# Designs tried in a protein design chat: VH-VL binders against q9umr5. Part 59

Target 1, 268 residues: q9umr5
Amino acid sequence: SYKPVIVVHGLFDSSYSFRHLLEYINETHPGTVVTVLDLFDGRESLRPLWEQVQGFREAVVPIMAKAPQGVHLICYSQGGLVCRALLSVMDDHNVDSFISLSSPQMGQYGDTDYLKWLFPTSMRSNLYRICYSPWGQEFSICNYWHDPHHDDLYLNASSFLALINGERDHPNATVWRKNFLRVGHLVLIGGPDDGVITPWQSSFFGFYDANETVLEMEEQLVYLRDSFGLKTLLARGAIVRCPMAGISHTAWHSNRTLYETCIEPWLS

## First folded at step 22 (VH-VL)

Design ki2
Fold by ESMFold2, look of step 23:
Structure ki2 (fold): chain C 268 residues (1-268), chain A 121 residues (1-121), chain B 112 residues (1-112)
Amino acid sequence: as target 1 above (268 residues)
Amino acid sequence: QVQLVQSGAEVKKPGSSVKVSCKASGGTFSSYAISWVRQAPGQGLEYLGYIIPIFGAANYNDKFKGRVTITADKSTSTAYMELSSLRSEDTAVYYCARVDFEYGSYGMDVWGQGTMVTVSS
Amino acid sequence: DVVMTQSPLSLPVTLGQPASISCRSSQSLVWRDGNTYLYWFQQRPGQSPRRLIYKVSDRDSGVPDRFSGSGSGTDFTLKISRVEAEDVGVYYCMQGTHWPRTFGQGTKLEIK
């Protein structure tokens, strides 16, 4: 029988968005127990990410307890950050595959189609004024906003991303790294036509330097210092990179070719 | 330069709701947040919540047990606070106040004139 | 919630004499950027609150230099070096570091 699958959604999202993904899993892996967590839906997805992590943690504990052979996580967009934090804070998780579906793992810096809806005027060069404040950090978007031109402010103000990336010192860093490293596989999915995640390479732990040149995962200080385990995972052969062009941000969980190529092989 | 003008006094029965408006003039409405604070007669200040209009997102003090709703209309530069299931204890002056992100002082540098809400049977 | 405690709650002062108001928080108000988001407001009789001080010690424009703020961490003070008749009112401290934002109980300043 197949390991249970837990699905965590993204910003302004709900469990209904994953109906096609559920259909694909049911067709290819009949009998798989799939739980799409219906927490922090719609505008509730703007709640602070640590609040979301706590809520999702409470929901996944009984599912993991009933599946001693392990579970898989499929985590979309903002949900991939929630899931990575879960893997760090849970000393008792039994996740085999963590499938990160177009998630801003190194942060977000862009006026994207979704952010243009929220910010009709181009705001990326000025959003740091809101996000790196006590008031802005109380909303999820600001918890992973990463302005490469104000890196000192990011490192000081971030309540979430700088912490789970090990970019700011904290007393739990060693324990979080140990917990994260218990994952069987880290499956990174994204692509250049996403249109929302900026830079799109954030889904693969790439990000801008101060000149807005993208540095790949292996060029990042967090990788080189192995601050939360990326270098160790890569050395174990546990990181799978599955880029795919031609997929917009809202289509990752409703594209059959993407599912068959990047997701299905990891749902043992 | 920025001014906040609130709607007029209201008298309400217990169990009803009230919606207070706060119209901003001057400055850029999308560049700041609007807080709501109340003051019962003879009492101190109590923070209800705030909205960042550019996010369309609000944060609420749980002490009001989900009875408060804060919204904004960017087209009219107006924020609203609605308090439902009114009780006599909700009798207070309700203030709106600005949080300015541009210069990093934040914390309610401009206040509205206040709106008296009286809840009586 | 962070509890803000003011002392004294009532402060009668003779014109021209100094006044001092204490504000203590149940948690540190130092935010992760190194700033301390502690504010002082003045509410004159029948008026809306007016911000006097932000970030512990920075005076707002138009606030007389006889007002000064000081303190760090959890312990803060507003001083008025020479009380004038227009200073009558209630003074509140507020913290902006933690959610929800919270106020002290207020200190009523009166002329003896």
Scores: ipSAE 0.806, ipTM 0.912, lowest interface PAE 0.8, mean pLDDT 91
Fold by OpenDDE, look of step 23:
Structure ki2 (fold): chain C 268 residues (1-268), chain A 121 residues (1-121), chain B 112 residues (1-112)
Amino acid sequence: as target 1 above (268 residues)
Amino acid sequence: QVQLVQSGAEVKKPGSSVKVSCKASGGTFSSYAISWVRQAPGQGLEYLGYIIPIFGAANYNDKFKGRVTITADKSTSTAYMELSSLRSEDTAVYYCARVDFEYGSYGMDVWGQGTMVTVSS
Amino acid sequence: DVVMTQSPLSLPVTLGQPASISCRSSQSLVWRDGNTYLYWFQQRPGQSPRRLIYKVSDRDSGVPDRFSGSGSGTDFTLKISRVEAEDVGVYYCMQGTHWPRTFGQGTKLEIK
């Protein structure tokens, strides 16, 4: 039998968005128990990410308990960060494949049409004033805002991304790393035509330096320091990178070719 | 300079709802957050919640257990505070105040004139 | 919730004399960025609150220099070097570091 699949949605999203994915899984892996978690939907996805992590944890624990052979996680967009944090705080998770589906794993610093919609009167260069404050950090979008021009503010103010990345010291860093390393495979999916995740390489733990030059995962301090286990995972062949062009952000979960190429191989 | 002008006094029955408006002028509405604070007669100040209009999201004091809804209309530069299931204890002057992000002071530097809400049977 | 405790609650002062109001928080108000989001507000009779001080010691524009804020961590003070008649009202401290935001009880300043 196939291992259960747990799906976590993204910002302003809901379980309805994954109807095609469910169809694909059902067709290719019949009998798979797929649970799309219906938590923090719509505007509730703006709640602090740690609050979301706690909520999703409560939902996944019973599912994992019923699946002693393990489960697969498919986590989309913001959900990918939630899932990474989830795997970091859970010392007893049994996740075989963690599929990060176009997630801003190394943060967001975009000024795309999506962000313009969300921030119609603000430029990305000024969002640090909001996000790196007690007021801003009470919203999920600020929890992973990563301004490369204000690194000090990011490192100090970020209540979520900087912590799960181990970029800011905290007493749980070692334990979180240990927990995260329990994952069988980390499948990173994204692409240049996403249009939302900025830079799109963030889905692969790439990100801007101070000059907005995109550096790859292996050049990131979090990798070099192995702060949460990326280097270790890579060394043991546990990281899979699956880039794909021609896919917009809202289509990652609804593209058959993407599914067959990047998702399906890891649902066994 | 930025000014906040609130809607007029309200008299409500217990169990009903009240919606107070706060219109901002003289600045970029989307560059601020709007906080709501109330003050019962002869009492101190109580923080209800705030909204960041550009996010379209609000954060609430759990004390009100979901009775408070804060919204904003960016097109009219107006924030709203709705309080449902009104009780006599909700009788107070309700203030909106601006949270400034631009200069890093954050705290409420501009206040509305207040809206008296009276809840009585 | 963070409890803000002001003292005294009533402050009768002679004109021209100094005044001092204490505000104590139940936990540190230092945020991750190193800033302390402590505010002082003045509310004159029949008026809306007015911010006097932000981040412990910074004065808002238009606030007379006879007002000063100080403190760190959990202990804060608002001082008025020479009380004037227009200073009559209630003064509140507020913390903006922790959620939910909380105010002190208020200190009523009156002229003797």
Scores: ipSAE 0.909, ipTM 0.953, lowest interface PAE 0.5, mean pLDDT 95

Design ki4
Fold by OpenDDE, look of step 23:
Order: structure tokens, then C-alpha cells, then sequence
Structure ki4 (fold): chain C 268 residues (1-268), chain A 122 residues (1-122), chain B 112 residues (1-112)
């Protein structure tokens, strides 16, 4: 039998968005128990990410308990950050494959049509003033806002991303790293035509430097310091990078070719 | 200088709803948050919630969750606070206040509206 | 919720004399081990609240220098070096670090 699959949605999203993914899994892996968690849907996805992590944790714990052989996580967009944090705080998770589906794993700094109404171009450069405050950090989108021009503020104010990245020292850093390293495989999916994740390389733990030059995962301090286990995972062959062009952000979960190429191989 | 001008006094029956407006002028509405605070007669201040207009998102005090709705119209630089299922205990002066996200990190409510008296009586 | 406790609740003061108001929080108001979002507001009779102090000790523009804020962690103080007639009103501390935002009970400053 196939291991259960747990799906976590993204910002302003719901379980309905994954109807095609469910179909693909059912067709290719009949009998797979797939649970799309219907929590923090729509506007509720703006709740603080730690709050979401707690909610999703409560939902996945029973599922994991019933699956001693392990489970797979498919986490889309903002959900990928939720899942990474989830795996960091859970010392007893049994996740075989963590599939990060077009997630801003190293944060977001940019505006697109999808987010233009939230982040007008004229506001991008000044969003740090809002996001790096107690008020801003009470919203999920600020929890992973990563302004490369205000790194000090990011490091000091980020309530979520800086912590799960181990970029800011905290008493749980060692334990979280240990917990996260329990994953069998980390599957990173994204692409240049995403149109939302900015930079798109964030899905692969790449990100801007102070000059807005995109650096790869291996050039990031979090990797070099192995702050949460990326270097260790890579060394043991546990990181899979699956870039794909021609896919828009809202289509990652509904593209058959993408599924067959990047997702299906890791469902067992 | 930023100013907040609120709508006029309201008299409401129990069970009804009230919607108070707060119009901002003299600044960039999208760079603020708008907080709502109320004060019952002779009592202290109570924080209801706030909205960040550029996000179109509000955060509510759980004490009022389900009854309070805070919205903002960026085109008119106006924030709204609607309180439903009104009770006599909701009788208070309702204030809007600006949370200023300036480069100095002051935040807090540095500009207040004049207040709107809402009276709930049968 | 973070409980803000002010003392005293009533503060009669002679003109020209100093005044001091204490505000204690039930938990630390330090945010991300850096800033402390403690505010002091003044509400004169029949008026809207006015922010006097932000981030523990910073004065708003137009606030007389006779007002000063101090403190750290969970203990904060507002001081008025020389009370003037215009200082009559209720003073509130507020924390902006934790959600929900909470106020102290208020301290009513009156002239003896």
C-alpha cells in the first residue's frame, strides 16, 4: 500500500485547488489516502504562520499516528513554509517525502499581479516598515517577507522565517534542526515562469543579496552554516531539485506533466 | 499633518448594528494601520482591533471576534468599524487611531479621531 | 492577555510638584529581544487620548520635556517633573508588543 499523503494549501487558497492533484494521485497510486487539510482557508491564511503551524500540527498528528510506515507532505506556496516549520517543531514526525511545491522557502521580496493588490510596486521598498513591526508580524505575508536591503531589520523582527532558517539565534535551533533532518527527502519544486514567488529561486532556497543578485542555495549562509540542516540533507542525497519552466504559480498543483516528473516519483 | 475625522454620534437599539467611519487626510493612507479603541462612560480604554489597509486585512481582539468587522476603502482613505449584535454594554465612545509605520519605528497610535459616541438603549 | 497594572489609580498633585505613575505588565514587553512597545497616553477631560510617549521613553512631537518615560521589561514609569494645570486628566499605559493590545486602568491626575 501507498503511504498517506497530506496536502497543505497556500495563501488565499483552499482544498478545492487540489482537485486535480487528487485525481492524479488516485489514478497513478490507487488506494492512497490523501488528506487535503482544510484549515486557514482564504482570508484566514493571513493569520500568523505560527498559529497556522499549530493548527496544522493538530491536524497532522492523528494522521501520522495512524501511519507508522510514514507519510508524504505536499505543501504548496505559503504552505511550504508552514510544513517546514511543522517538521522543525515536531520531534516525532514520520515524513518520508516533503514536497515543497513552489514555496518561498527563503522568503518573498517582490510584487506580481497576483500580489499587486497586497504589495504595490511603489510599496515594495517600504513594506519593511510595516512587516518588521509587531503589527505586521501578525500577518502571514510579513512572516516571510525578506527585504534584502534591510537585513538587520529582517533578522531582528522576523517572527517566523528568520527563526526556522536559524538565521537568528534561538534556544530551539538545535532541536529544530534535528527534527527537520528526520525527513527522508526534501523535494523542491519551482520555476522561472511562476510569476508570484520572487525571486522564483526562493523555492530552491536561493535569494537576493544586497544588490538583488540571486544567489543559489549553496551560497546562502543558512546552507553554509547548516543552520537548519540543508547542507546535511544535500550531503546525504536527500534534496531533490525539480525546476520546471512554463508553469504559472496557480498551476503547479494542476499540471499533469509536473506531477509525473516532480511529484509522483516521491509518492510511495 | 494627518487628521482622522470620524462619523457622528449614533443611537442604536439592542441587537442592531452600528458602522462608524474614520476618514484620514493629510497623509498616505496605505502606509498606516488604523486601530479602533472604545471607552465606556467613566471607564478605561479597550482595544478592538486594527486594519492594515494595504493588506486589506484586520486583526481583532478575540473578545469581540464575530461581532466586530473592520474594513478600509483605500480610494477614500476611510476605515470602518462595524459592531453587530449591540448590547447596552457596547455604549461607549469609539475612537480610531493611526498606527504610523515610519522609519523610526514609533508605530503606536499617534493620531486619534475625535471619537464617536455610540449609545445602545432600548 | 497581557495585563497592564497602573499605580496609583488616583493621583492628587500640588501644582509645581512632581508626579510619578507606575505601569507593570504581566509579561515582558520586549519584542524579539530588541524593542519595547510601551506607550503612554494622556486624556484630558472631554478630549481624545493623546500619545505622549512611545517605545518606553521617546516623546512625541509637541510633548513638553517635563514628561519622561522610563523602564524595561515589565516595569515602566511616567514622570512629570513639574505638574501644570493643563496636565489634569487620565493617563494610560499601553503595550503594543503582544496581541491583543491592552491598556492599563488609567491614572487620574488631579490638582490638590
Amino acid sequence: as target 1 above (268 residues)
Amino acid sequence: QVQLVQSGAEVKKPGSSVKVSCKASGGTFSSYAISWVRQAPGQGLEYLGYIIPIFGAANYNDKFKGRVTITADKSTSTAYMELSSLRSEDTAVYYCARVDFDEYGSYGMDVWGQGTMVTVSS
Amino acid sequence: DVVMTQSPLSLPVTLGQPASISCRSSQSLVWRDSNTYLYWFQQRPGQSPRRLIYKVSDRDSGVPDRFSGSGSGTDFTLKISRVEAEDVGVYYCMQGTHWPRTFGQGTKLEIK
Scores: ipSAE 0.912, ipTM 0.953, lowest interface PAE 0.5, mean pLDDT 95
Fold by ESMFold2, look of step 23:
Structure ki4 (fold): chain C 268 residues (1-268), chain A 122 residues (1-122), chain B 112 residues (1-112)
Amino acid sequence: as target 1 above (268 residues)
Amino acid sequence: QVQLVQSGAEVKKPGSSVKVSCKASGGTFSSYAISWVRQAPGQGLEYLGYIIPIFGAANYNDKFKGRVTITADKSTSTAYMELSSLRSEDTAVYYCARVDFDEYGSYGMDVWGQGTMVTVSS
Amino acid sequence: DVVMTQSPLSLPVTLGQPASISCRSSQSLVWRDSNTYLYWFQQRPGQSPRRLIYKVSDRDSGVPDRFSGSGSGTDFTLKISRVEAEDVGVYYCMQGTHWPRTFGQGTKLEIK
């Protein structure tokens, strides 16, 4: 029999968005217990990410307890950050495959999520003023805003991303790394035509340097210092990178070729 | 230079709703947040919530969650606060106030509207 | 919620004399960036509140230098070195560090 699958949605999202994914799993892995978590839907997805992590943790504990052989996570967009935090804070998780569907794992520095037709001037260069304040950090989007030009503000003000990436010292860093490293496989999915995640390489732990040149995962300080376990996982052969062109941000969970290529092999 | 001008006084019946407007002028509306604060007659200040118009997202004090809706219209530089299921204890002056994200990190409510008196009576 | 407690609640003062208002928070107001988001507002009779002080001790532009703020952690003070007639009104402290933002009860400053 197949391991249970837990699905975690993204920003402004709900469980309905995954109906096609559920169909694909049923066809290829009949009998698989799939749970799409119905928490923090719609505008509630703007709640602080640690609040969301706490709520999703409560929901996954009984599912994991009933499946001692392990579970799989499929986590979309912002949901991939929630899931990565779950892997860090849960000292007894039994996740085999963590499947990250176009998630901003190294953060976001782009305007494509915003309505710009009313305000033609780009706001990305100024959003740090909002996001790196007590007011901005009360919204999920600011919890993973990553301005490469204001690194000291990011490191000091980030309540979420800088912590789970091990970019800021904190007393739980060693324990979180240990917990994260218990995952069996990290499956990274994304692509250049996403249109929302900026840079799209954030889905593969790539990100801008101070000159806005994209550095790949292996060039990032968090990888080189192995801050939360990426280097260790790669050395184990546990990181799978599955890029696919031609898929927009809202289509990752409804594309059969993407499912068959990038998801299906990991639903043991 | 920045001014906040609120809509006029309202008299409402218990159980109804009120919607107060707050029009900003003399700045870039999308670059700040708008807070809402009320003051019952002879009483102190009570925080309701705020909106960040760029995100189209508001945060509400739990005391009022479910009864307060805060919105913004970027095209008119106007924020709105709607309070539903009105009770007599909701009688108060309602203020909007700007949160500016300046280079000094001052934040907090530096510019206030003139206030809108809302009276809830049978 | 963080409780902000002001003392005194009523402050009669003689013109030209100093005044001092205390504000205590139920939790530390130091935010993760090491700044302390503690504010003082003045509300003159019949007017909207006006911000005087931000970040404990930083005076807003146009606020007279007779106003000063001090304190740290949970204990804060607003001082007026020489009270003038225009200073009558209600003074509020507010914390901006924690959700939700909360105010003290207010201190009514009156001329004797």
Scores: ipSAE 0.814, ipTM 0.914, lowest interface PAE 0.8, mean pLDDT 91

Design ki5
Fold by ESMFold2, look of step 24:
Structure ki5 (fold): chain C 268 residues (1-268), chain A 122 residues (1-122), chain B 112 residues (1-112)
Amino acid sequence: as target 1 above (268 residues)
Amino acid sequence: QVQLVQSGAEVKKPGSSVKVSCKASGGTFSSYAISWVRQAPGQGLEYLGYIIPIFDATNYNDKFKGRVTITADKSTSTAYMELSSLRSEDTAVYYCARVDFDEYGSYGMDVWGQGTMVTVSS
Amino acid sequence: DVVMTQSPLSLPVTLGQPASISCRSSQSLVWRDGNTYLYWFQQRPGQSPRRLIYKVSDRDSGVPDRFSGSGSGTDFTLKISRVEAEDVGVYYCMQGTHWPRTFGQGTKLEIK
């Protein structure tokens, strides 16, 4: 009697990318209904994240309605931000496990060899000029770009990340926190060899200070102020941290050891 | 000094498509956006869409979604705008314009191409 | 879409006299960073548009100081303190705060 699993993909991604993950679930939990949402594929993953949240919400509502016992979310990379926003905006979600698979939960400030055509090595110090403009905020990458050297611009310009983190005042903060806290478990997965998520600790709600020193989740203001419920979830025993070395960004959903260690235990 | 040089005038039949090029010189092509704006004879300016080449990211005015495609080739510093299913109402001068992400926060189309006249007539 | 409304649409001015063009937006042009992305463009006969003013009041390089912009929120003004013969053309306001970017309908300035 396994709960349905909903899979949300990342940037420049599609449902086919999850074929190995689907195989692992079928082998270990036969009969599990798994839906990989086929929305915002490829270049459409550059649409504003709030537009993506709206579209994914429409897709998950009927699945959740048919599963009153609850569902699980597995959300990869950029998809983990979409899913966290879903948990905040949906008054009626019934998510048990939210599995965040190498997602930039505290943002991205990355020079990376893998995404050179998006993030050239020398561009991260200057990308704030694009991202913290009206033009840049119309794209998903800039919705979670987090330049630790221009925090004032981030706080003023961010249309998405600063809001779902509770870093900017907004009228829905209390309701979003209440909704997010209905999740059964928050499973955080990532590792030092990811190569794309920068800092990789963003997958665990860690991030750079102004000196590019990584502060862990418990040192972040959003945790200390419990702005969207992280401190409450941790105190409840609902946060699971599952770091794993040796996995590159595109391999998280195709590594069997990672699945068995970090994902399988939470697919009740 | 940035300059934008567009391809030459075109005469097209209704139902066909046109592709206008916009070659940039000067500056770092990946560091700015290229907008496309049109002006029908004797009329005002109308915004079609833009591309940010570093992300290969495009945004289109809903009025033209499905008919407009904007692309960029970083190796040649050239942006392209293709308009399909042409109608006589698409007769206009088509401009490209740079959006610079400078220290002043100016943005907003500081350098314009010379324009490309597209005439749609059978 | 944000509607940009200019007045007047036609503006005959005596050489050497001041000119004033109004632009009104259907919603606030203040972006979340506190800046207002309101622009003025000049299009001389037979030429491409040329940006004169950005962020309401900031003059582009090479634009004479007789051009000035002002306003806030939804109401904006372009002023020319002394009109010269080279100022003939059509003037457009544009907002860059909201997608899609939109232009006013234009104001044709001509010498009486």
Scores: ipSAE 0.844, ipTM 0.922, lowest interface PAE 0.7, mean pLDDT 91
Fold by ESMFold2, look of step 22:
Structure ki5 (fold): chain C 268 residues (1-268), chain A 122 residues (1-122), chain B 112 residues (1-112)
Amino acid sequence: as target 1 above (268 residues)
Amino acid sequence: QVQLVQSGAEVKKPGSSVKVSCKASGGTFSSYAISWVRQAPGQGLEYLGYIIPIFDATNYNDKFKGRVTITADKSTSTAYMELSSLRSEDTAVYYCARVDFDEYGSYGMDVWGQGTMVTVSS
Amino acid sequence: DVVMTQSPLSLPVTLGQPASISCRSSQSLVWRDGNTYLYWFQQRPGQSPRRLIYKVSDRDSGVPDRFSGSGSGTDFTLKISRVEAEDVGVYYCMQGTHWPRTFGQGTKLEIK
């Protein structure tokens, strides 16, 4: 009798990573149909995010059609950006809870743990040269790279993040906002010990200003202008913030306390 | 300045594979991309794909997707292109070329390797 | 795929005279940042290609000023104001705006 749950994985990831999460759901919500989408695994997670959105859209349509009462999304890391775009582009989605599990919702500006052993110094100050080019925008990492020191380049070059955040004018902005606002709840999960999402407050729609001071969601221009519906969602009590310390990036979906505190209450 | 030195000519049988190396010297290998382009005898240029080593990210021309694999070894500043299931029409000179992400926004292939002749003959 | 069409495919010229090569794309080459990623390459006999022009009209360092590029949108031109013997070779246009990157068929420049 529980709403079906759809799980979307992150960068360099696969469905196996969610085996513990599936166990927790089965124990607390027996009979829940959980589908972990096995698309864009491993290196395929570097494909352009719009390509991933299209593929995941095709996969979720039949699941949503069989569940007229609604579904829940649990979307991890890069997968949270895919899911937010899905909510914007699908005018017929029936998502109740969108659970964003340590996702870089306002972007990324930091060397990931995936890269820290590859070279002697930080590359983050120079990645804008790659990412804000036709070559770089053909990869998912650059689709959400957000250099606070080159905001004009970000706004002009971003093929994904600046669009779904409503930071750049486009013909679909009004329709995307309307579609996103049909979600029942937006559950934001993350924490200071993540080690990959930088700043970790990106998981809560916070981000750096030009001085690398973190501004919270309510201080962001996209919130203040309500460009894609954050202010509206907060005002109707639809945004849940669930920060938790002590969890590394790869452990969010395998921590029972995190599940019980931040996820379980929203799987009606 | 940056130089790209490729491995030597190869003669291959149909159905086999070939792996061409492209060693970079000078510059910062992880700060640019490596493209692969081929040229059949007497013909024009054809783009195979590229790699951005810092992300280990590749993009392949659909015409070759499934047969071409591009990799990079940052520790040796070397890129590789492997073409499998070789056919006689794969006979060509294979070039690697740098894509530099400079302040001028030039991008395109500014430095080319010397080329590697691959001959596919039964 | 964006089709790049060069004209002419063979260009015999007299030494000291001007030469002009056209390149047309099947789609606009203007990228979202406002730049146009159109390139010209020269391939002398027996050599690797060499980039001459990037972003339609910007000459690479060491390229003689007798080479110039122009155009916008889908129509582009490479001009050589005064052809020299060393200019013999094949000239290719390439677009870098769209994936996959694509080349024109080449224009063989030869001295009469």
Scores: ipSAE 0.846, ipTM 0.924, lowest interface PAE 0.7, mean pLDDT 91
Fold by OpenDDE, look of step 22:
Structure ki5 (fold): chain C 268 residues (1-268), chain A 122 residues (1-122), chain B 112 residues (1-112)
Amino acid sequence: as target 1 above (268 residues)
Amino acid sequence: QVQLVQSGAEVKKPGSSVKVSCKASGGTFSSYAISWVRQAPGQGLEYLGYIIPIFDATNYNDKFKGRVTITADKSTSTAYMELSSLRSEDTAVYYCARVDFDEYGSYGMDVWGQGTMVTVSS
Amino acid sequence: DVVMTQSPLSLPVTLGQPASISCRSSQSLVWRDGNTYLYWFQQRPGQSPRRLIYKVSDRDSGVPDRFSGSGSGTDFTLKISRVEAEDVGVYYCMQGTHWPRTFGQGTKLEIK
């Protein structure tokens, strides 16, 4: 029998968005128990990410308990950050494959058409003023805002991303790293035509330097310092990078070719 | 300079709802948040919640969760506070106040509306 | 919730004399960025609250220099060097570090 699959949605999303993914899984892996967690849907996805992590934890614990052989996680967009944090705080998770589906794993710093819709009068260069405040950090979108021009503010004000990255010292860093390293495989999925995740390389732990030059995962301090285990995972062959062009952000979970190429191989 | 002008006094029955408006002028509505605070007669100040209009994101004091709804219309630079299932203890002056995200990091409520008296009586 | 405790609650002052109001928080108000988001508000009779001080000691524009804020961590003070008639009202401290935001009980300043 196939291991259960747990799906975590993204910002302003719901379980309905994953109907095609469910179909694909059912066709290729019949009998798979797939659970799309219906938590923090719609506007509730703006809640602080740590709050979301707690909620999702409560939901996945029973599922994991009933699946001693292990489970797979498919986490989309903002959900990918939630899942990474979830795996960091859980010392007894049994996740075989963690599939990060177009997630801003290294943060977001963009003003794409999607962001303009959400923030019609905003300039990305000024969002730090809101996001790196006590008021801004009460919302998920600010929890992973990563302004490369205000690194000091990011490191100090970020209540979520800087912590799970181990970029800011905290007493749980060692334990979180240990927990996260329990994952069998980390599957990173994203692409240049995403149009939302900015830069798109963030899905692969790439990100801007102070000059907005995109650096690869291996050039990031979090990797070099192995602050949460990326270097260790890569060394053991546990990281899979699956870039794909021609896919917009809202299509990652509904593309058959993407599923067959990047997701299906890790659901066995 | 920014000014906040609130709607007029309200008299409501218990169990009903009230919606107070707060119109901002003289600034960029999307560059700050709007907080709502109330003050019962002869009492102190109580924080209800706030909205960041640019995100259309709201945060509520748990004490009022389920009863208070804060919204914003960016096209009119107006914030709204709706309180449902009104009780006599909800009788108070309700204030809106600006939370300014300036470069100095003050973040405080530096501009206040004139207040809206809401009376709940049978 | 963070409890803000002011003292005294009633403050009768002779005109021209100094005044001091204490505000204590149940936990540290230092945010992760190193700033302390403690505010002082003045509410004159029949008026809306007015911010006097932000971040413990910074005065808003138009606030007389006879007002000063100080403190750190959990202990804060508002001082008025020479009380004037226009200073009559209720003063509130507020913390902006933790959610939910909370106010002190208020201190009523009156002229003897």
Scores: ipSAE 0.917, ipTM 0.954, lowest interface PAE 0.5, mean pLDDT 95

